# VH-VL binders against MKRN2 opposite strand protein (MKRN2OS), part 5

Target 1, 223 residues: MKRN2 opposite strand protein (MKRN2OS), of Homo sapiens (Human) (h3bpm6)
Amino acid sequence: MHCAEAGKALIKFNHCEKYIYSFSVPQCCPLCQQDLGSRKLEDAPVSIANPFTNGHQEKCSFLLRPTQGTFLREYDGRSDLHVGITNTNGVVYNYSAHGVQRDGEGWEESISIPLLQPNMYGMMEQWDKYLEDFSTSGAWLPHRYEDNHHNCYSYALTFINCVLMAEGRQQLDKGEFTEKYVVPRTRLASKFITLYRAIREHGFYVTDCPQQQAQPPEGGGLC

## First folded at step 1 (VH-VL)

Design c12 (framework fv_zigakibart)
Fold by ESMFold2-Fast, scan of step 1:
Structure c12 (fold): chain C 223 residues (1-223), chain A 124 residues (1-124), chain B 107 residues (1-107)
Amino acid sequence: as target 1 above (223 residues)
Amino acid sequence: QVQLVQSGAEVKKPGASVKVSCKASGYTFTDYAMHWVRQAPGQGLEWMGYINPYSDNTKYNEKFKGKATMTSDTSASTAYMELSSLRSDDTAVYYCARELYYGSGSYHYGMDVWGQGTTVTVSS
Amino acid sequence: DIVMTQSPSTLSASVGDRVTITCKASQSISSYLAWYQQKPGKAPKLLISDASSLESGVPSRFSGSGSGTEFTLTISSLQPDDFATYFCQQYDSYPLTFGQGTKLEIK
């Protein structure tokens, strides 16, 4: 976009009675070409944080990633997501047809859901041991993998429920966990992906104040 | 500008059903879950359930399972809550409320925008 | 179900007062708590989410604090427009539950 500059963070600003999304405040408005550098914007630009993080730097967290590719580049909104749980040393535990994998790489662009509250000091201290012991129980051997009911998601959720019960919190089924923790984040991620790709393609993205017109992609299945 | 507008007051007999509508405007209807909350006269707020208009997934408070049915019409940007087999203790104001969507990394079930409420009176 | 208990049930105060409303959860809810204001005949209005995050357009005299099982809503200098009923709501687990309400009235 002429007079526009790409940045790493997304920002939203107001001009021409529109919300304009870009990587940085451009020197000129992409709609009217008016010089934006001569005076400050009436309202401060709003930063839109990247919903993706390096999962290997997230401790005691539930992670989601596309089974193939990355969220920003390849994810189509319909393909399956793979899930895992982090320990305190950058290892992502995840369950597949090959059994429990302990990944030191591959989760650099993930949606992260923290699993421990600050008041869960005792569980945090025991986390790596509990996760390793859980993962070696025999329930998660390769021959027990089953796409619909004994998969990466049931592995992760069963461990999460063990943690919740130990901390006196209510146990969750798949639907409850998905709607409470996963859907809000994948909804945010879908909106971010749509904005990010549009900005990459055109240099900016425009919506009417305050309503967005674009629809987010449909989420894929979880394994 | 973001608004939820509900249907008008209803007076029903015991055993009847009622369907309350909630029309959304000023935002993308399918981006936000829609909750239903009721308030009996002089009482507190009671959560009934929610519907995700994007997926049509619903979650009900067990107390209302089999009694309340939540649906949505994406083309009309309208959510509905139907209550069947009405009893006198279903007399309440029924609210629709949009789930809070607070930016990257957030997870909610707080409700930021509320309809004006629909009074349902069950008279015998 | 998580039971939310507010204290006091009724609070009498004067304009300019600092008022505090407490909300207690029957089990830990982390910071998954919202505060609402409701005036007679009107829908609730969201004031605070995530225990302490002030909603846009809500006056800065409102603040929230707490985590785990005990939470407080504070109004630092009460204004005439603040006389209303206040509700806390947990969203840690289903079903979502509200406190019984605290009615703030003129002394």
Scores: ipSAE 0.000, ipTM 0.430, lowest interface PAE 16.3, mean pLDDT 83

Design c13 (framework fv_zigakibart)
Fold by ESMFold2-Fast, scan of step 1:
Structure c13 (fold): chain C 223 residues (1-223), chain A 126 residues (1-126), chain B 107 residues (1-107)
Amino acid sequence: as target 1 above (223 residues)
Amino acid sequence: QVQLVQSGAEVKKPGASVKVSCKASGYTFTDYAMHWVRQAPGQGLEWMGYINPYSDNTKYNEKFKGKATMTSDTSASTAYMELSSLRSDDTAVYYCARGGPYDYVWGSYLYGMDVWGQGTTVTVSS
Amino acid sequence: DIVMTQSPSTLSASVGDRVTITCKASQSISSYLAWYQQKPGKAPKLLISDASSLESGVPSRFSGSGSGTEFTLTISSLQPDDFATYFCQQYDSYPLTFGQGTKLEIK
């Protein structure tokens, strides 16, 4: 009955001096077969939150998704990631070779980086207007798109910097934004994907050394 | 119950190194940044840097680059700060402190530090 | 680096007094400011975050206000356990920086 919830969260528990990952605490330890329902675990199980969210339900956020498919099912670690910015009405603004797209669907499994604190309602009221005005400028027409320097990421970051400047804050360069906000979340997401797929295939995942993890495939980039 | 417990006081000679530990309990160690802050006798607080225990990414105050090294051991829920080439002006109480979760670009790594270790006194004398 | 300047550096007050500590940033930090209390031989304790958000368990006599470059910590009715050193800290950008501290002592 837990299959509908299998993709939402994972749990980690200790047994046999190992970290064991699963969708729920199993009745028996997969390593020693002892009944876990009749024995109290040494440490309480820890819930591992799903790092992915429905981007269309996130307001004023920077989103990442695979260009093809979903993170949990199809993402290979090599394909480019596509980025966008949400408005307050579930629309994801993103820049591609076809110009600025305004998506009402397709971002249901995204990494989200909220750009406003919950109490910043004044900025939130102006957000949709600023985003639309920014996005209709001649800078983001289809013929200006270039894979390396004028792409979905530079579109999103330039908008973020416009908001920071309007609020009297320091601008962020690509390296600063990526290191501070993107890398920690993509690293968390990669670990979650590895665990999720292993649990789906085998029912559980065990680490021989709690700090060791399978390395994800290399070669994917930000669009 | 969330707490941080640090290693005991150290007395070192100039030129030596010291490694301070900070053991976390009561929360998911990898979900929060761990900051290091020092306080020289009778002086104010000085931020040294932070480590993200999940990614092992570090950010140092420029003053401490090449002198301080922050690491973590996720299996032990313990953060470490090693200070090399000790001088008398490194005499201070060294604190570990929990930062915020990584939720917002306008402050995702830069929250108030809500849980602090008890401090580790490091004395550098000949 | 953002320089945080507190005033006064030392404040003498009596139990029951309303005391005010000011913190000034060398550039705008919006509301990304925390206040800490430190007693001798103890670690700092977070009192207020986001300039005005009181932390759980902190007495309601403490309040914070301000935005941009000028911030204030107020204790509305000073109690004996409030005699301590108070620090402001910006977390708008790194390196994170603290004010020099305000020592609140018995008059």
Scores: ipSAE 0.000, ipTM 0.442, lowest interface PAE 10.7, mean pLDDT 82

Design c2 (framework fv_zigakibart)
Fold by ESMFold2-Fast, scan of step 1:
Structure c2 (fold): chain C 223 residues (1-223), chain A 123 residues (1-123), chain B 107 residues (1-107)
Amino acid sequence: as target 1 above (223 residues)
Amino acid sequence: QVQLVQSGAEVKKPGASVKVSCKASGYTFTSYYMHWVRQAPGQGLEWMGYINPSGGSTKYNEKFKGKATMTSDTSASTAYMELSSLRSDDTAVYYCARDLYDFWSGYEGMDVWGQGTTVTVSS
Amino acid sequence: DIVMTQSPSTLSASVGDRVTITCKASQSISSWLAWYQQKPGKAPKLLISKASSLESGVPSRFSGSGSGTEFTLTISSLQPDDFATYFCQQYNSYPYTFGQGTKLEIK
């Protein structure tokens, strides 16, 4: 369980014509040892958004996690990701070779995509019923599971499309959903993981080109 | 108020490259997708693609893959569109336009447009 | 690609007239269609999205209808400010495509 680590803030500040990343502003610059007590506008530290949340505390959301281990500690950038959908009670519905699983734990370090606007009280009130009814369908029995076309991702996306259609919205195909919602978040997550691990090992990370951060590998699957 | 301000007109030789900028103000830059649309003289509108400034993800019209490159700088609230290997038929007015795209909104049309950048390709 | 065909290509009308512009898609686009107005030397302006949803600030004399492959933009009582070129745009599938435009001019 690494949810406490996932909640830790990162900062970026400028000194010695470098970008310096750390968990907090140090007393002195790690490169030149000068006191950092006084700051100019352009030297002001900026917070780096943490891409991970405790999925069990996210209502009505699409979640991603590594199939094994956690993003910050074990994820290698190549292994498949597992996906699920939360109900309003912290239960993560996900589809595997054992059928639809209803997890009360295990998703404490996840990438979350909210699927409801805060003012959609009527849909939120009916969400758990719709998700349970969808999930008890014969389409999602264990023997129907197939790695390439009938898996955790197709389960989640089919439910999302059912909700969109019920609200009079356009359905999303796998490529469109992945490109618009999943890839940008996994790309940011990969950058964050690189920074986080470097800071944990060395106390800080130095670069003069933020764009040189690691990118998600193309071989990593979405289930 | 909400505005998109584009860079000035460009005249280029065939084979050159051009980079058009689009500076956003009056709204949260990362909350809106940025589309690029061109219009050749006396002709209709042609969609080139979009960029999501939040994650940097892009979608190109296949016609422009390998020819157009869309990027953004979130700290400057500026989107860019670069065209390489220019030909005479790339002569057009190039527009940037924003689109509120979230899970529920989807694509709802391009509600705010830049003033346009005229790119002329001639020898 | 989905081809969008507008008719007529040009339309002459007088102030106070009811005018109708048609847009046809080469395949079904459900209701995923927007209408834009463009005046000479200016960027396009969004009028209608999702076939019939009027954009905020657009006069109520503008209305859109249709679904599937046939769509219509109607101006119930033409005003001088309405003489412009009108474009439909589908966003059902990539690439997004526009109609060729309908020029509305003074009779």
Scores: ipSAE 0.000, ipTM 0.453, lowest interface PAE 11.3, mean pLDDT 84

Design c3 (framework fv_zigakibart)
Fold by ESMFold2-Fast, scan of step 1:
Structure c3 (fold): chain C 223 residues (1-223), chain A 121 residues (1-121), chain B 107 residues (1-107)
Amino acid sequence: as target 1 above (223 residues)
Amino acid sequence: QVQLVQSGAEVKKPGASVKVSCKASGYTFTSYYMHWVRQAPGQGLEWMGYINPSGGSTKYNEKFKGKATMTSDTSASTAYMELSSLRSDDTAVYYCARGDYEYYYYGMDVWGQGTTVTVSS
Amino acid sequence: DIVMTQSPSTLSASVGDRVTITCKASQSISSWLAWYQQKPGKAPKLLISKASSLESGVPSRFSGSGSGTEFTLTISSLQPDDFATYFCQQYNSYPYTFGQGTKLEIK
């Protein structure tokens, strides 16, 4: 049923002076009912990349996922996001009220931000040890957790700043990191979720050409 | 070959708007940020901002917020930069330039040829 | 905003000379600096990234050095094709900012 469509790429094509989004080019235009099989479209259809990746296959990356459920199925745009850092062996390190967790599953649908630059060869070789040593410090014990200032995000950002310092780069505060790296990707994800759900419910989604669809509402906060 | 081709020169009256296009070819359009940089006659380079064509997210230099609007059309592999309420001090050559995503950014490696925008009465 | 200041603003030199251009940042930018070459009527061309990494296809006579707040671009043996304006650009912090440029002209 729905499972057959869960992994589908989205496509965008032009007809009737509209941008039409769907899982595949239909036989007939949903707006004017003209046969599209025998006539060329004004422009070639384009594939819209899925913004979500399997976090367990991403090395040395910052990951975001909904605290409950998955982005495409359950995320309501209001619930908090949980964040983590990957090692080179498919493990996602993340901080919660239970301390640092080392997850081998659960991050199969994540937003991923790569953390290592090509020039960080030394850091790549030391990454797993550095992350483990950072994560076993007394700073990240269960009793130190609190929602506002010592949470999954402050854990991840502190580690990222340790990496930046080690490479001689300027540290980022929460606002700087969030605005530069997190907001653009969550905005992209929200737009994709809106398109995906509309296509699943109605078979297609339409916007005015050259106009884009209405902006989706802002997502929930970070943990 | 990777290439950026910009729209032709524009002459506008004060108060008008102008929209510059930048057509990408030879690479996956959504895999790189598109930056906009301007250069007034005889002056240096000024970074205006970037757009991520994959989702349409933008980052503006504060100086250009409310003045410049960056958009992109993935189906046409084309980025756009629109300037509103043009003044004589907006007279410049406007460049689009490709940059890699954030942690992999190593400068702007491919540039458009530039679009001259002249604002005169 | 990080202010980038280049010196000199204009440099006169002869073919075969060793030339050095300096770029100073108002605060530390680590090594997150690029150098561009711009010839009259042309778009800028990326020469060097991360202060010292030479872009593919750029002649080996070009080199960059420095970290923190002081950076240099050196041309070891100036060629006729090198007379141009050179710009440094920091990418440590938004907004990205350029130096005012150094015009390298024939003596």
Scores: ipSAE 0.006, ipTM 0.435, lowest interface PAE 12.1, mean pLDDT 84

Design c4 (framework fv_zigakibart)
Fold by ESMFold2-Fast, scan of step 1:
Formats: sequence, structure tokens, C-alpha cells
Structure c4 (fold): chain C 223 residues (1-223), chain A 121 residues (1-121), chain B 107 residues (1-107)
Amino acid sequence: as target 1 above (223 residues)
Amino acid sequence: QVQLVQSGAEVKKPGASVKVSCKASGYTFTSYYMHWVRQAPGQGLEWMGYINPSGGSTKYNEKFKGKATMTSDTSASTAYMELSSLRSDDTAVYYCARDSGEYYDYGMDVWGQGTTVTVSS
Amino acid sequence: DIVMTQSPSTLSASVGDRVTITCKASQSISSWLAWYQQKPGKAPKLLISKASSLESGVPSRFSGSGSGTEFTLTISSLQPDDFATYFCQQYNSYPYTFGQGTKLEIK
């Protein structure tokens, strides 16, 4: 449970011709030690949104989390990510070597991709039934699990394609879904993790230019 | 400001090739699909295909497969569309257009100004 | 391919009029339809996506409705700036296809 930290944003402000990142605006500038009272900052501080949400509070969404630990504390940028699909009641459906699991906890710090728009009430009402029916198929038994071809990602993507077909949409292949929806979010998450850890260890992070510190594109496997 | 700026008008002879560019600015180029749409003089709009700049994956209208080639240069934030073996019926205004990028919203919300390609003998 | 048919092909109207343009799909496209406005010599402009979702910055006099095979674009009180050609586009199935266009002209 990461209640206190789950929604915590970072603050970016400028002083001394630098961008300074922190959890809150400090009383004094860490570079020049001058008081940062309201009249010493020329621009308002900017909030950098936390890219992670409590997946158990996200309805009808595709979720990503590290296989081990949490994004902010333990994730190393190269270890496998595990994926799942939420129902409307806080349960995360995910596929592993143990078959389809229905988790009521463990996804409190996740990257979330909403799969339905607010006006899709018909699909939302059928979602839990479709997800459960899909998940009880013999295709997703434990002995069918294979790291590279029949894993948590292929489970989730196959269900997403079932939803797309039910809505009259064309299916997405793995490359299409990953590149359009997953990669941009994991790239933003990597940058946030880097800033968060630096601030946690040093109290602040300083840069002269907007830096895109994305992890190398070579990602760890999913599942 | 989100903008798509296309290359200038081209006049080509039948059998030639033409390469149209579309330079993106004001947004993360790799986060959106780039579509290509053409419009013959006085006619309607015809979808040619799209490219995902993040990995270079493409989807073509079958009518243009083998005739149109879509590419992108991520470092330059520029998408390209090349037409080979031009015929007079390829005379059209060619548009690039950005997909809005939401999972269930594929509307093309930002368009280039268009590139006129004239094929004359 | 899914064929999109618009009606009427040309519509004459006066400022202040309520106008409706219809778009029919040869097969069900659920709600995967966008509406575009195009003025002479200009690129198309997105007005509505997913049949009824109004694009940011588009005046509230524009509205879309329909699902399956029959869709409508309505302008509740026509303004001078609205005289243009309007296109529907399905993005349910490849290839994406457009209607032939409806030219809205001054009566």
C-alpha cells in the first residue's frame, strides 16, 4: 500500500538560471542559498504529474508494473514488466506460469492505459463478464504459458483485440499496441523515476536544460 | 504551437517518382501516428495509409501498396511519403495528418497545408 | 471496402438555418466515424470524432449523432463561416474511407 506516495507529484522551478526539481519548493535555493519567498521566484513552480496510479482504482484498464518490487523503489529499467487488465471492481486479471490470477492487491503503483472512453456504457456493463469468460478459456491454463509467445502480454493484448472486435474495430498487433500506447508511457515513467530517485537521495535535482533522460530503448521483457 | 509543414509543389512526368515531406513541431513526434491522405482536383479525400514514427511500422491502403512508401526521421521530426511510377491520375494535393493519439480516438486533429503534385506529359 | 455515402451532395441554406447532413456506411462501423470541414484551398479540419465527440475549439452549434450505419452532422444555427464542404470518414476498418462530401453553399 503506497497511499501517502501514490499521487505525489514533483515540483520544477527555476532559480539561478537552472531548473530545480524537488518534492516541494524549499525555503532557500540549494544553489545560491537565497530565500525563495513568494517574490523571489519569477515564474510559478510547475507540477510534474506522477505517471503511476493505483491500478486497483482504475476500471477497464491495461496496467504495467515491475515483476519484482515497485517502479519508484526497485525497478532497474531492464527487468521484466508484468501486465494485466482491470475489471470494474478493483480486480487485476493477469496471466503467469500459474495461470490467470485475479489480484485484489499488488498493483498500487502501476502505469495505466484506459481501454474505454466514458461514453462506452454498453461495453462497460459487459466488461466483467467478457473478461471472466475470456480468462476461463483453456487457452490460458498454466501449462500453455510460454515466456516469449504465450505470456501476460499476449493474454492482455488478445483480450484487448476481443474488445476492439466487439466494438467493430480492427485488431492491433503487438508492435502497434506497444509502440503507440506502451513505449511513450514507459519512457515518461523512466524519466520520472530518475528524477524521483535523485530528489529522494539528494533533496533536489538540478539541470541547465530540459533533459530527456529516458532509459535505453532496449526494454526488459514483458511478463 | 502544434504544426505540420509540408514540402512545396512538385511537377513530374509520367513514370517519375516524388517524395513529399511533413515536418512536425510543437509535440512529441513519436507519440502520434502520421496519416497520408490525397485529394484529386475537385474530388473527395482518399486515405493512403499511416506510419507510426516510434518504430516505423506502416499500414497501407491496398491500392497504394507497392506504389507509396512511407518513412520517418525521428531526429528531424519529419515524415515522408514517396510515390513511384507516377501517372496522370496521381495528380492531387497530398496531406499529412496526425492521429489524435487516444486509444479509442483515431480522428486526425492536425493537418499539413498540403503538397500539390502535378503529373503532366 | 466500406463505402460511405453522404446526402445531400449539395445543400443550399441561409444564415440562421438548422442544417443536417447524413452519412451512411455500407456496413456497420459502430461509432468509428469522424466529421471534417474543408474550405476552398485549405486542409480539412476535424470537427467531431467517434460520431458525437466535439473537437476542442469547435463551436457548440456543431453536433454529431448516430451509430452502426446511419450518422448525422447538425449545425443548429448556420453562421457565415460554416459555408464549406463537409466529409464523413469511417475508421472502423482498413482502408479508412471518406464520404464523397457535402457542399454547403449560400442560398
Scores: ipSAE 0.006, ipTM 0.486, lowest interface PAE 10.9, mean pLDDT 85

Design c5 (framework fv_zigakibart)
Fold by ESMFold2-Fast, scan of step 1:
Structure c5 (fold): chain C 223 residues (1-223), chain A 124 residues (1-124), chain B 107 residues (1-107)
Amino acid sequence: as target 1 above (223 residues)
Amino acid sequence: QVQLVQSGAEVKKPGASVKVSCKASGYTFTSYYMHWVRQAPGQGLEWMGYINPSGGSTKYNEKFKGKATMTSDTSASTAYMELSSLRSDDTAVYYCARELGYSSDWYDYGMDVWGQGTTVTVSS
Amino acid sequence: DIVMTQSPSTLSASVGDRVTITCKASQSISSWLAWYQQKPGKAPKLLISKASSLESGVPSRFSGSGSGTEFTLTISSLQPDDFATYFCQQYNSYPYTFGQGTKLEIK
């Protein structure tokens, strides 16, 4: 719909003892049809941050995207995710059956995990060279691609571990990296996708507040 | 109010087992690793291991493998540490402490919130 | 395992003094070091993370410095509440390891 052209931010507001999610505060409550413009909302609307970013604008980051389509349009919550590593010039390095690809487009809707701290000036200056040298290794040729053990994820994680070792940090195995950094972000993404699609399809999404008072900060009162 | 509240002091005989609890409140339980740290009387701090409540994965200090078992109950926001085959040298104060597992900076902070400690005394 | 060694083991000082506690790692830990304060009968309290980042609510008289293998905790002007045991802790590599502690006591 035309509301799909919005900046992908979501709004949460309280009315009719419900949390109502939309792209913007509507003129009338979708549940009771009362005019929200002429009457004050009980609570100020809360903006829900978009968990997706344009990966081509993220420097020195680990990116996730669906193998087919985009998170908001096609992703089913279970299909394989494709991963890559960004350089400082908007290029996403990723490994597939065709070898290492250097993408200038296609990652405009990604989950991003920054890999460098602000104080890592030396690594930042060498990042593009290290990534290119790593990626031209015979280890990442097309014929070595293997879905289960030598894939886009193992490519990215091996590079991340090279960076960690260079910085004197302990290497991470797949389970450690996934549970600590990937899973929390994909959980937030799944919640956002559910809200976004419902709003796009129906104009709004409504939830009941749970009995348990668990209201983490930043996302507004999550219910 | 972010806090970790541990179970009360325990006095056990050699050969017994003890299970210490650590109840979290005021934050998202699954966003933080839960570490266990031991302090014998008059001694320094010794790291035992951690559990990630998101998924239940654990990492133990080799010294405590087979002695300590860490578990968590996400619905109760509670972490547990069980010690088996207790000996007098297991007498110590046992602390739980959280460490940020998820951040926009991908490096973790130190252990910023600690439980009050559970004294475990092993005596005949 | 990375061994953390603190010096001195005991430090006697007066209110208003400037004191420095040193922590040395057996191998490089970059800046992945935290400092904790512990008072008798209480849990440790995080003072500093990432070698020099002051924890929220900790007085500005506390500061940390160092990288690689040598680190220092400085208290610029001792207050009565500062008499306690201080521990450094590396979180660069598993197992996490602590220094043996420095007891700061009244001179």
Scores: ipSAE 0.000, ipTM 0.482, lowest interface PAE 11.6, mean pLDDT 84

Design c6 (framework fv_zigakibart)
Fold by ESMFold2-Fast, scan of step 1:
Structure c6 (fold): chain C 223 residues (1-223), chain A 122 residues (1-122), chain B 107 residues (1-107)
Amino acid sequence: as target 1 above (223 residues)
Amino acid sequence: QVQLVQSGAEVKKPGASVKVSCKASGYTFTSYYMHWVRQAPGQGLEWMGYINPSGGSTKYNEKFKGKATMTSDTSASTAYMELSSLRSDDTAVYYCARDYGDYDEYYGMDVWGQGTTVTVSS
Amino acid sequence: DIVMTQSPSTLSASVGDRVTITCKASQSISSWLAWYQQKPGKAPKLLISKASSLESGVPSRFSGSGSGTEFTLTISSLQPDDFATYFCQQYNSYPYTFGQGTKLEIK
């Protein structure tokens, strides 16, 4: 069984005029070796939320994962992403050359996009049946799979548009959905992956603190 | 009127190749997959594969990989199936057939060409 | 490959008879089965798709039933035009496979 990295957060703190990223606040500053007891920090450390979640714990959501490996360990920023839709019972529906798969595992490190707004209670009660009925359509047989136009993404987006239409909303094309929902999350994920890998290899990651760039009216802000 | 019209009968020597054409009319050619099916004399039907004319993607029955090549010309609304290194057991009637989908449902092969007889003899 | 087996291989019947042809799949194919009619020297004609959906223009005396591994084609009152060879075909998985055919002939 593989170890899931979902839920691992990062800490950012200020010391030595730098932003220092780590898994936890160390006892001593990695740059100056000074004791970081509570009186030594300029500001409280900030937790950076993990952009990945266990997709099997997410209900009624659109999920992304790398086709090969996991985001934190092997994703190179270029390889294909695989997408799926969750039901209310931990199953991830996804479309491949083998047809519609109903996965009970494998999506433990995913980017999740919730598909239902809090006021869509009626849809949530019908979700599992709606998804199953959609997925048993002849449109999603193995032989219909095509890399560019009839793939995991078009399967998921077509279902999302069925839900939108059922709720009286406008359908989204691939570009609209991608720009509005996918790009912001993959951008955050890319930053997190960079920080995570650097911390794992070196114990910490350092960037310049923007204290040298004054921010009115508060004297340039607290770095 | 939806129709598929195939090229005429061919007689070939062993080792030769043959290219069968299938001209579609009466529908949007790129909206439907085109299948190829053969039938040896006195035998049943054998599925060879399909081509999606929208983009040219293909799926072959493993038996015909490296033997059959399917292509299409969208401007002419014509699908092609070329069979290489012909043997006597390739003697058959070769059919093209349209595979249609409508909305969320797909059906079998609803429109068939008239068939092209290919005879391989020395 | 999924093997499709039809029974009987040959069936003799008279006009007005009720005839039933059976098709068995070696593995479950859900309802992804089509029935075709072929007359000598002609291309096959689609009769039924998704095991039980009658194609437009096909007479109502034809019906299909079944799911999983066992399927039937029934002609409720045989007409002279119905003497032909009938094939079942699965399209659940690649490669698509046909039954060997059932020849329906005059008794």
Scores: ipSAE 0.000, ipTM 0.407, lowest interface PAE 20.9, mean pLDDT 83

Design c7 (framework fv_zigakibart)
Fold by ESMFold2-Fast, scan of step 1:
Formats: structure tokens, C-alpha cells, sequence
Structure c7 (fold): chain C 223 residues (1-223), chain A 124 residues (1-124), chain B 107 residues (1-107)
């Protein structure tokens, strides 16, 4: 089993009138065994970026990780996600039944949503102090934790809204933030996980080329 | 702030080449396709092709094969479109636009962020 | 190539009107259609993707419907800011193609 694949991209290429997904272009087609090194492919292979990043290297970002295990190895698509906010020094602030935790490890495979826009240099300089001051509030003590309304998500969203208000922007409710920023990324992550696991298990993943009118082309010819 | 900033207007003679740049900021450059679209004066939009900055793979509208060349510089978060052997009918505003893709299905989405456009005028 | 035909090419309307623009594809494109708004001197702006999915920040008075070969963009209560040219675009098959545009003018 390989370790440390979190940052590795996948590729998609066309052969045998199929879309073939793998970690790299193989020497021979897995379907027909024809040598791919002797001739270039009809269409250039498409690189598919890994949606996961090391959250400890992300500054001023909202992070998502599974509460148990990692996205690529253990996540089942149904288990709860845990969320946190990064400071500028690789520490992930997150809220649990034990209060605000300041993690220096454990978020190496995360979905990251940057929270600061270009030209927010004033906020960037004050971010660590602002986050620490917010997090030491009596509102986030262990005995205040409540699974439905006062949890890791409400902690992170409340901080995000404090930042938005400080920047003169409209606050977001949970549904608005989730639908706009979280759902698109978890949707892509879920598809990537399915594809990644199939490739790890079998060495490749194959899909039928769609009928010309059924699927838009994306870095590969229609079949 | 997600934005695409393009290079300034160009006036070229027939037979010359032009290279338009499109600098991305506020998002992960390699996570989106970059499409190129042109619009002749008073006319509609014409799709030229795209580049995937992650792998450098390209797809051209057949009409522009051998005439347009798309490249990208990941370190500068900049996409380029070079048009060669210019003719008067290449006079147009050239746009770059980013497109999200659906990894497993290979589906594109709409062009959600556009550059401001680069006017290319070909005159003798 | 898939040909996209918009109707009407020019539409005159008043503030408060409900307007509809139609887009027809020469072949089935399923739901792989986007709608764009373009104001004079500016780049197009994405309004709707996948035939009916409204983009964030686009007013709810805009809506899209249709599948296969026939699609509509509806503006339920026209505002002054809505006078612009509208384009449909198919992204089902290469090359991606646009309709010729519908210019929405003050009556």
C-alpha cells in the first residue's frame, strides 16, 4: 500500500474508445495491452488535481476532515466531518466537547476553503490575535458544547461571520455557507475518493465514452 | 477576490502574431480549466478552446487549430493565447474565462469568471 | 457542429414585464446549456448553468428551463439593470457553440 498520496493528481486519457483513469500513463493500455509509449495518444492526457491539501500549510482557511480516519483511506461518505480554522502558523483551531483545540497535526489531508481575499492585509496581520481572542471567549468553553447548535461548525461559521462583519460584508447563515462553499468541494472530493480507491484497488478505472450528445468533452475526445 | 486580468489592446498588421495574457488571482489556478472566447465587433461569441493548467492539456475548436496556441505558466498563474497569421477577420475582443470541471463524469460547468477582454484590431 | 438559434434576436420590453428568450439546439444537448448576460463594453456574466442552476449572486427573477433541444430563459419582473444582450451556450459537444444573442431593449 502506498502512503502519502494526498497531494498526488490523477490522470484521464482516451484509449479503446474508453476514458481511462490512472496515477500515470501506463506503458500498455490496461484494456487491449497495446503499447502506448510508441505513439502519442489521440488526445493529450488530462491531469485531475487532488482536492485534498495539508491543512497545516494553509493560512487563514476553513478546513474539513473526517472525524474518523482520512478522506482517501477510511471516509465512507456518511460519517460526520469535523471543521476548523487555520492561523498563519500552521495551527488548526477547532471546537469540540473538550473546548477549543489548537492542533499542530492531524489535518494533513483536508479540504481547504481560503477565507481572506487579496488586499485584506490589515486582517491578515491581525488574524492570529483575532482568532485567539475569539477562541478564548466564554462562549466556547467545554460545557457550552452542544451537538446540534453549538459545535465545531457553529464555532467556525461564527468566526467567519465576525471576519465578514469586520470587512463590511453581509453575514452568511449555515445553509448559505454550506451550499456555496462546502457542498461543491465535498461533491468533488467524494467523486475523487471513488476514483482514487478504484485506481488503488485495480490499477486503473474505466468509464464508457458517452454518446456524443450525452456528456460534454473535458480534455479527451468524444467516443 | 477571484479575478482574471488580461493584457491591453493590440493593433497588428495582416500576417503578424499577437499573444494575449490572462492573469488569474484569488483562486487555485490549476483547479480550473481556462477557456478562450472571441467576439467580433457587433457579433456573437465564438469558442476557441481551452487549456487545463494542471497538466497543460489543450482542446481547440477545429477552426483555430494551427492558428491559435494556448499555453500557461503555473508559477505566474497566467494563461496565454497566441494567434498567428492575423487577418482582418481576426479583429475581435478576446476573452479568457475559467470553468470548473466534474472530475468523475468529465462534465464542464459554465464560464463563471471572465477577464475584461483584450481588443485585437488587424488593419493594414 | 451544434447550431444554437435564439429567438427573438431583439426584444423590446418595459420595466416590470415578464420576458422569455428561447434557445434551440440543432441536436439534443441534454441539459448542458448555460445562459450569459452581456452589457455594452463588458465581458459576459454567467447567469445559469446546467439549463436551470442559478449562479450565486444572480437575482432570483432569472430562471432557466428546458432539456434536449429547447430551452428558455425567463426574467419574471424586468429591472432597468436587465437591459443587455443574452447568449445561450451549449457545452455538450465540441466545439462549444453560442447562440447569436438576444438584445433586450427598452420599449
Amino acid sequence: as target 1 above (223 residues)
Amino acid sequence: QVQLVQSGAEVKKPGASVKVSCKASGYTFTSYYMHWVRQAPGQGLEWMGYINPSGGSTKYNEKFKGKATMTSDTSASTAYMELSSLRSDDTAVYYCARVEYDILTGYDYGMDVWGQGTTVTVSS
Amino acid sequence: DIVMTQSPSTLSASVGDRVTITCKASQSISSWLAWYQQKPGKAPKLLISKASSLESGVPSRFSGSGSGTEFTLTISSLQPDDFATYFCQQYNSYPYTFGQGTKLEIK
Scores: ipSAE 0.000, ipTM 0.409, lowest interface PAE 19.4, mean pLDDT 83

